# Designs tried in a protein design chat: VHH binders against Dynein axonemal assembly factor 10 (dnaaf10). Part 9

Target 1, 357 residues: Dynein axonemal assembly factor 10 (dnaaf10), of Dictyostelium discoideum (Social amoeba) (q54e33)
Amino acid sequence: MSALGESNNKQNGKEILHNYVTKKLTSQPYSCQWIPTSCSVVTVGKKTSGGISKGDIKIHQLEFDDTSGDPKLNLVYENEFTNPFRCLSFFKQANQLQQQDNRKFITGDFNGQISEWDSDICDIPIWGVKGAHQGSISAIDAYADNLVVCGGKDGTIKVYDTRIKPNSANDNNGNNSSPISTFEQTNKSNCWSICTNDNNIIAGFENGDLNIYNLKTNSIQSTTKLNGGICSIDSNDRSNILNQFLITTNKSFISIASFNNNNNNNIEFKDYDINKEPNQTIWSGIYSPWNKKDNENIFTIAQGDGSVSMYRDDCKLIDKVLVSDLPILSLDYSKDRKGLLCCISLKKQLSILISPC

## First folded at step 22 (VHH; from k2 with S56R)

Design o2
Fold by OpenDDE, fold request of step 25:
Structure o2 (fold): chain B 357 residues (1-357), chain A 123 residues (1-123)
Amino acid sequence: as target 1 above (357 residues)
Amino acid sequence: EVQLVESGGGLVQAGGSLRLFCAASGFTFSSYSMAWLRQAPGKRREWVALIYEEGRTDYAYSVKDRFTISRDNAKNTVSLQMNSLKPEDTAIYFCATREYEVYPDSRYVFDYWGQGTQVTVSS
């Protein structure tokens, strides 16, 4: 395992990664993402009142003055729902920088329910599946306009097409669509992470299993075991997610992986230790959608110590910022504003980070 | 209503031992993980030990090999055996449980806890 080099690249003493604004929230978010073609962030999570836990959806709009104004996060939407939410995803496109007219997003909750929302009108879901999983949904990803993939505590992966309407005859509540595909992990380990396109699913599990599924053949393409639970998976190219993808683990290391079709369908892993402390959870890792022209991939990770770190593709540290004294759970790059990231912590905080990278 | 009642706290000398107990009611005890948390003066509440529903245990680095968490599902109780106590272990200790497990690291999120029991370790 190669140590991720602390490149003191603080060129000229200037912070490369900066906490632009932090807002304390009234509820605990568990996931955050930028709304496409906007300067707004959606957060989903749990609100507890009087001993009762409910689901919480908020939309925060970033306001900034290009010349002299202090950045602010304004709450523009808030609503409560029956079940606490664990994860969310907007629909990903092959080209990450392509303007998406689709502002719909998918949520997974702790009761195994999937819901689709319009970010313009979030009062009621426009589509959903009750009982998609037994227990909580731990991971969810969405692709194109209709593909939804989720993983849960029950050790299964479910694939849905949101265009398929629930048969009214089978569920009195109208919300039960049948999955297109179901994959069961052999050990029934909790699926913590999903990365999908229309061809493949990369799934990471608590027990360290990394499974690649083929959606065309509805079969498992590859199975590998890592030396840690797989917390997050992200690809630098959504059109070809197997080319290169970033794995974070709960054992203080990340892996840059690539699937090689020419080498007996083997996955090559480059593992890097992030810190000297054993068993630190890296909750999230994501590639920057920017700087693709220079053949330089940048990625950022969210860590259990409350820090966010940015790395070059050669795993050299660009910069690190302490955002909270509690874990950072979720991280997302803006595709509309270069250099902006959002992240949330277990301290009930939403932070916007800014970087020239 | 979830109820957690801690007992067993007290004054002990450095190097001594203490055993804490928690009686749980108002939920299916065997189906949930149980934890001990502590809060020292001027510090935030921190998790100390966790026992999962299947019996697996986890400990904070500061208490590893000194503290032992155990549960009795028949009696709906959880215990914390504390050995080799240090002055820095002085805190209010809380018995805690959670309604929802937040993966991948569920050690940070708890939903219910009791009134706590004071543990004071003298130098």
Scores: ipSAE 0.655, ipTM 0.838, lowest interface PAE 0.7, mean pLDDT 90
Fold by ESMFold2, fold request of step 25:
Structure o2 (fold): chain B 357 residues (1-357), chain A 123 residues (1-123)
Amino acid sequence: as target 1 above (357 residues)
Amino acid sequence: EVQLVESGGGLVQAGGSLRLFCAASGFTFSSYSMAWLRQAPGKRREWVALIYEEGRTDYAYSVKDRFTISRDNAKNTVSLQMNSLKPEDTAIYFCATREYEVYPDSRYVFDYWGQGTQVTVSS
């Protein structure tokens, strides 16, 4: 908590990590991401009214007051759906900074359904699978224009291709696409995190298992066990996700994984304690797409104490800000405006942050 | 309509004990995790104890070994036995529950709350 006060007190003329604008929402968001090629953010979550919980999708646009220039988050779209949403993913690209016309995203809900949406017309899903998982879907990641990987409470990892149309010749109750791959575990540990591209899947589990799958051979490539549940996974290079990846945990530490110099199949893990309190959940961590240098990567984590912290590749703290008095669950870098991040809290807040790098 | 009603709060001397109760109605009690949280004036609401549907329990570090959460699925009640009370335990105590588990960490994920009951520990 002392790091929060230190970030709030930086006033030496340098740009600091700070809360640019915050808006209280009428629903509890569980995931947020910027819409590609835009100044807008999608949030998905749960709205409870009259004892009934529904899923909701909201889109907010970052705008500025004509008179003062002060930032505002303008709600430009919202809609409600039967099942509450847990997670969302836009389709990631090998070059994250390239302008992207694909503004579709995938949701995973608490009842095992995945759905694909066009962010311009979110009233009806474009594609979906009922019963993709038994129980909640906590992890989803999408790549290129068609690849979707999801995981959840049933401990399975399922891979879908959104180009495959449902087979419906004899199905009077609607159609579901079949997964192109399914990976199961004997222990059935809950899958909490996924990072994918077209060659590999990295999946993280409640029991600390980290599995790497090869999509070309449709088989497991590596298993490793960390001393904490794996809350999120992000790679510094979407074209080669095994190059270096960030793992956050529920035990107050992160791990940075990278290739051994002498062995392409030997991945080395280096753990870093984030604070002294035990059992802090570090909900999410992502690499910045903007400030890559020869051997330096910048990443940001969302913490269970309500703070957001930025680090360099060797886990050197750049800056920290207290955003909420409840956990920050999800964050995302803008790929269109350098230095902007969005994040959400368990206090029904959507915040836009400005970062020094 | 989900309802949670706390009772058993009051004034107690440091080192003493107190037992809180929460009566629940309007949902399938045996299928839900139940929790106690507390909030002192001017401080953040903090998680105190959690009991899962199957009876497993978890505690905040500050109260571990002093507090015991338990549930009675036949009577739809959850209780918090508070021993070796300290002035720092002074707070409004809330009973809470959630409709969905939000992984990886549901300790602060709650949809339904009671009105709270005041516990004051004097020195």
Scores: ipSAE 0.640, ipTM 0.835, lowest interface PAE 0.9, mean pLDDT 87
Fold by ESMFold2, fold request of step 25:
Structure o2 (fold): chain B 357 residues (1-357), chain A 123 residues (1-123)
Amino acid sequence: as target 1 above (357 residues)
Amino acid sequence: EVQLVESGGGLVQAGGSLRLFCAASGFTFSSYSMAWLRQAPGKRREWVALIYEEGRTDYAYSVKDRFTISRDNAKNTVSLQMNSLKPEDTAIYFCATREYEVYPDSRYVFDYWGQGTQVTVSS
């Protein structure tokens, strides 16, 4: 049931997944997430004019017309920065529905820099590392109040603690901050996806490697290879990310991984075909933060054909909506209003979706 | 100002050949990946072929082994040789380029587009 009203979420007497409002942006977003404890969405991306590309941050607030009740996305902040942004992450919590008073987020850009922002005052980054990676950063995930894990083109995984300030009082851009851990690969495959908490990192790579790292021992715990590049990773349980996690690929399938308590404590992978056509990219997939341990597990995926699809449990389709004629790259569940999602497309669109679950 | 201008489109019989050209200006051509995409009336835009800065190529399944993308850095042109043309190849063909690779899939990630050239395959 959506918090936005059953009459707007019904078609032929059934609750449906549908596009609630869409806004065309003046820039190309590459990532979006809801600001905690708000009705606002951050988008980060690239604005190009006159052959010059800059990064931008936009914040939109979901509002309603008092007369018609129609939704609109009100642009309440935008600014431009030197480097185009690729990805963003707010700090995840063990209880994803627990109120979070800090509203900080981390960006990764195409030039290897990470930056931390206060969403209430985004004019200047409050922390950052220039040259965290060689080449683009495609994967970033943040946890608790301070943990940041990033990965990218150079095939490394780097772990930062944002409480460690840059050296010298006059250098607030973090140019010399060192990672607290670095993990390398012999094959240097591009890192496309990361999911972390304070005990483990799950990292996914272009060549199909899925690596699990142990942060307590500072070492690789396991390696698995899937038959597709690993586009995104999300866990259904942020207090223990290995219990169940969703993997999307660029080969028309997803994989659901679960910890097997049966006699040998192995992680089991179950693959599910999503698209009939080969080599289709499933850009992102996330579990609902509203899932309860003993109930059905809901997740949603963003697809390269412009669709968003919602599933339960062992990949049983709930509903599907065509949002754009170009790929949907990023999506996020609201942790404050059940049934709201945001997503962005390669057609410079920010959309709010209402879901039945 | 980045400019991409397609040419070489026209009417051709099924089984025939056609070569498209894209003239590029306003950027350092040798540093950019170049692509051809197409759109038939009433259909979605399709990715057709890509050529990287270093000359590596990639093709959509529907055109593999029939189409060849190439680049000439001295003339700032990219071309698409289309052989064994079929009526379903009828479309407006667009030249495009991008500044950054967006992983995991850059097939539809383009910042600059030409105005397009019509290719019509009859019979």
Scores: ipSAE 0.629, ipTM 0.845, lowest interface PAE 0.9, mean pLDDT 87

Design o2
Fold by OpenDDE, look of step 22:
Structure o2 (fold): chain B 357 residues (1-357), chain A 123 residues (1-123)
Amino acid sequence: as target 1 above (357 residues)
Amino acid sequence: EVQLVESGGGLVQAGGSLRLFCAASGFTFSSYSMAWLRQAPGKRREWVALIYEEGRTDYAYSVKDRFTISRDNAKNTVSLQMNSLKPEDTAIYFCATREYEVYPDSRYVFDYWGQGTQVTVSS
């Protein structure tokens, strides 16, 4: 296991990663993502009032003047729902840089329900499945235009097609759909993370299992045991057959997995230890969509100590910023504005970070 | 309504011991993890000890081997035995539980806690 190196955090005296703006929220967000083709961030989570916890969806618009530099997050939408939300994912169109016409996202909640939302009109779900999982949905990935992959506490992974409408006969509310596929992890460990590409579901579990499922054959392709619960999985390029995956764990290390779909599904793992805090949870890790150089992947991780750290492909620390005194749970790069990243903390905060990369 | 009522706090000398109690009501006690949190003046609230529904325990590094968390499901109580107390342990101690488990690290997330009980350790 290689150590993640620390490099000079300051190039030419300038911070590379900067907390651009932080906003205290009235609810606890558990996930955040940029709305495609916008300067807005969706947060989903929990709002507690009078001892009752409800789901909360907020949309925050970043207002900034490139010349005057006073950023502000404006709450432009807020609504409450029955179940607290745990995770969200925007649908991603294959090979489309701009999803102007598709700003839909999917949520998983603590009661095992998945819901599809239009970010323009989030008052009611446009699609959903009650009881998709027994217990909480820990991970969700909206893939392509209509596929949803979710994992939960019950140790199952389910694949849904949002085009399949719930049979009205089964639920008066019309929100029950059957999954296209169901995968069960052998140990029934909680699925903490999911990443889907054209051919495979990569799923990470609490017990350290990394399972790769084949979407075409509906079978398990491979299983690897990592040293720690797998908190997050992100792909550098979902369209690339030679894809790399960033894997973070709750044991202070990350793994970069190289997956070759053409060569017998061989996966190579490179493990790196953050080395500073033993058993620190790395809640999230994502690749920067902006590559400075050919074949250079920059990635950013959210840590349990409240910091966000950016690393080079060689696993050298680019920069680190303390965003909160509580864990950072979720982060997302804007695909529309280079250098912008959003993150949320358990301190009920939304932060926008800015980086040149 | 979930209710958590802490007791047992007080003044103790360094090196001394104290046992905290929490009476829980308003939920199926045996089905939920219970925790003790503490908040010192000017510091953030931090988790101290956690006991899962199955009885497994976890402790903050700072209190490991000194503190013991236990639960009595029949009485809906959770206790914290604090030994070898240090001035740094001075804080308001809260009994806590969670309705929603937030993975991957539930140690940071609690949904309910009591009013707390003051623990003061004198040097």
Scores: ipSAE 0.524, ipTM 0.786, lowest interface PAE 1.1, mean pLDDT 88
Fold by OpenDDE, fold request of step 25:
Structure o2 (fold): chain B 357 residues (1-357), chain A 123 residues (1-123)
Amino acid sequence: as target 1 above (357 residues)
Amino acid sequence: EVQLVESGGGLVQAGGSLRLFCAASGFTFSSYSMAWLRQAPGKRREWVALIYEEGRTDYAYSVKDRFTISRDNAKNTVSLQMNSLKPEDTAIYFCATREYEVYPDSRYVFDYWGQGTQVTVSS
């Protein structure tokens, strides 16, 4: 296992990754994403009041004070719901025009329910499925066209078509849409992470299983076991997610994986140790959308020690910033504003990070 | 209503032992993980030990091999045996539980805790 190298490339002592603004929140977020074509971040999580836990959706708008130069996060929307939320994903944006018209996102909650929301009107879900999973939904991805893919504690992956309206006739109590596909992991381990496109699902499980499913044939394509629970999966190219994808684990290492179709469907893994401390959880890892031109992929990871670190694809450290004294759970790059990231911590914080990369 | 009541704290000399107890009520005890947390003066509250509903245990690095967490589902109690105590272990100790498991590392998320019991380790 290769060590992630500290590249002294502090170009002239300037911080490449900077905490731009941090806001303390009144509730605990568990996931954050940029709203497409906006300077706003949606957070979903849990709000506890009087001993009762509820779901919480907030929208925070990043504002730039031209006079003071100090960025601010303004709360522009807040609403409470019955079930705490665990994860969220925006739907694929095909083009700039569609981005303006379709800012919908999907959520998974701790009770196994999926809900679809319009970011402009988050008061009532526009679509949903009750009982998609037994227990919590741990991962959700809505990148595939009109498909929602989610994984949960019950060790299953469900695929739903959002165009299929729940038959109003049978269950007055909830939009019971049937999944178009169900994949069961052999050991019924918790599915912690998923990455999908129109062709494949890459799924990571608590027990270290990495499964690749084919959405066209509804079959398992490959299974591999890693030496750690798979906390997050992200691809550098969503059109071909198997070409290269980043895996983070709960055992202080990351893996850069590549699937080679020409070599009997073999996956090559390059494992890198991040810390000397054993068993540090790397909660999230994502590729930068901005550095694709020079064949140099940059990725950023969120760590259990409260730090966020940026790496080159050769696993050289670009920069690291301590954001919190508690774990950072979720990361997302803005696709509209170059160099902006959002992240949340277990300290009930939302932070905006800025990088030239 | 979830209730957690800690007991067993006190003053002990370095190298000594202490056993903490927690009585739980207001929820199905056997269905939830239990934990001990501690908060030292001027420091943030931190998890110390965790016992899952199935009986698996986890410990903070600082207390590993010195502390032992156990539970009695029949009595709705959780205990913390603390051996080889150090001055650095001085803190208010809290019995805690969680309503929701936040993966991939649930050791940092707790929803309920008691009033705590003071543990003081003298040099």
Scores: ipSAE 0.642, ipTM 0.837, lowest interface PAE 0.8, mean pLDDT 90
Fold by OpenDDE, look of step 23:
Structure o2 (fold): chain B 357 residues (1-357), chain A 123 residues (1-123)
Amino acid sequence: as target 1 above (357 residues)
Amino acid sequence: EVQLVESGGGLVQAGGSLRLFCAASGFTFSSYSMAWLRQAPGKRREWVALIYEEGRTDYAYSVKDRFTISRDNAKNTVSLQMNSLKPEDTAIYFCATREYEVYPDSRYVFDYWGQGTQVTVSS
């Protein structure tokens, strides 16, 4: 009776997600994004020297060595500013191929200031608002070519039009623009995350509130309470499904929200518990701009354990890679190069990941 | 300049108790959260306990229900009462604070810490 050896078919599952290159940084980044139509990543964060904390903006260019084929990140720009930065967003052009010429991004800092930058010339902000929030700006989203939505510790969401210049008469410092809209969360909870689409602001708060605001009517459309503080919100506008949002929480919880405009703006939530260990923070979640199949959405999350994980739409794990020993805070897919993802960690690292999806 | 000075460390037997103290100066103490971190030999520094400016507390799973963090704003001090100590609690303990709160999980981000105090728990 021959003991049929259970061939542990270790499905040598080919790692789909790989750490392509990691660079140690001289400052602590808190956010990263690809510069549109480039192989460069912008990082914003904090640099501390001599007990003084300053804001830090860096641009790293991904290069491939023609001889070795090894990727490297070259620092092509670095500058220091007065206030540490917390969040970053590039402007999204509605329905227009990102014109090569619009490489502008917006930042929120720990002092409640908004700044607009040209990625080609980051020495001086081209626009800004001082005192947009009391305290830190935790989330910021640039919409279209002129709208900025931000949320902060003060529990408010503000919308600015970058075309509106501060009235010289009221702002001695020339940077005081009035918001076009202000929304206050009822409990004054910290706004941790913001995502905008053509008509709505989706805001996530520390206390688990998910608020949807209509930009046209300047009113709250809906309020839902999720399990845990809402750490990130991303739209699947890169996919074939409209009005779907990936929501991550600080309790290892992911929610996929689908908005049905045809049914009285009803929102359907599909909730998933990702970790067996409770209370792990999912710092960031983003949809892949590329789908394997027309009906399959892929998303990637960054976790507090330093891992980056890729999931299918039904929240089945595709692959996981340990990138750092400390939390990964921010993720961004390149829209120009298929499969490239950048991320930053609290270990002062910038990593480029590669996925065939 | 921000200064954090830890005290109260020492040798204790397993099951014993120890109370650590931290004296803070150089900043508006009442406006900032305070934390205790620890680093065991060959291990990474880890957060142990956090007390927010409003008095809310948070603890690492490993020390929950055994350790208690408290603060005295009048004296600019933060304390860590450690009960039911285990050999695994052996580490240098650091008092820490942050200048900037990094959401959504600020437990991992500290800007300042002291020189630390040694805690040794013998089996």
Scores: ipSAE 0.588, ipTM 0.806, lowest interface PAE 0.9, mean pLDDT 88

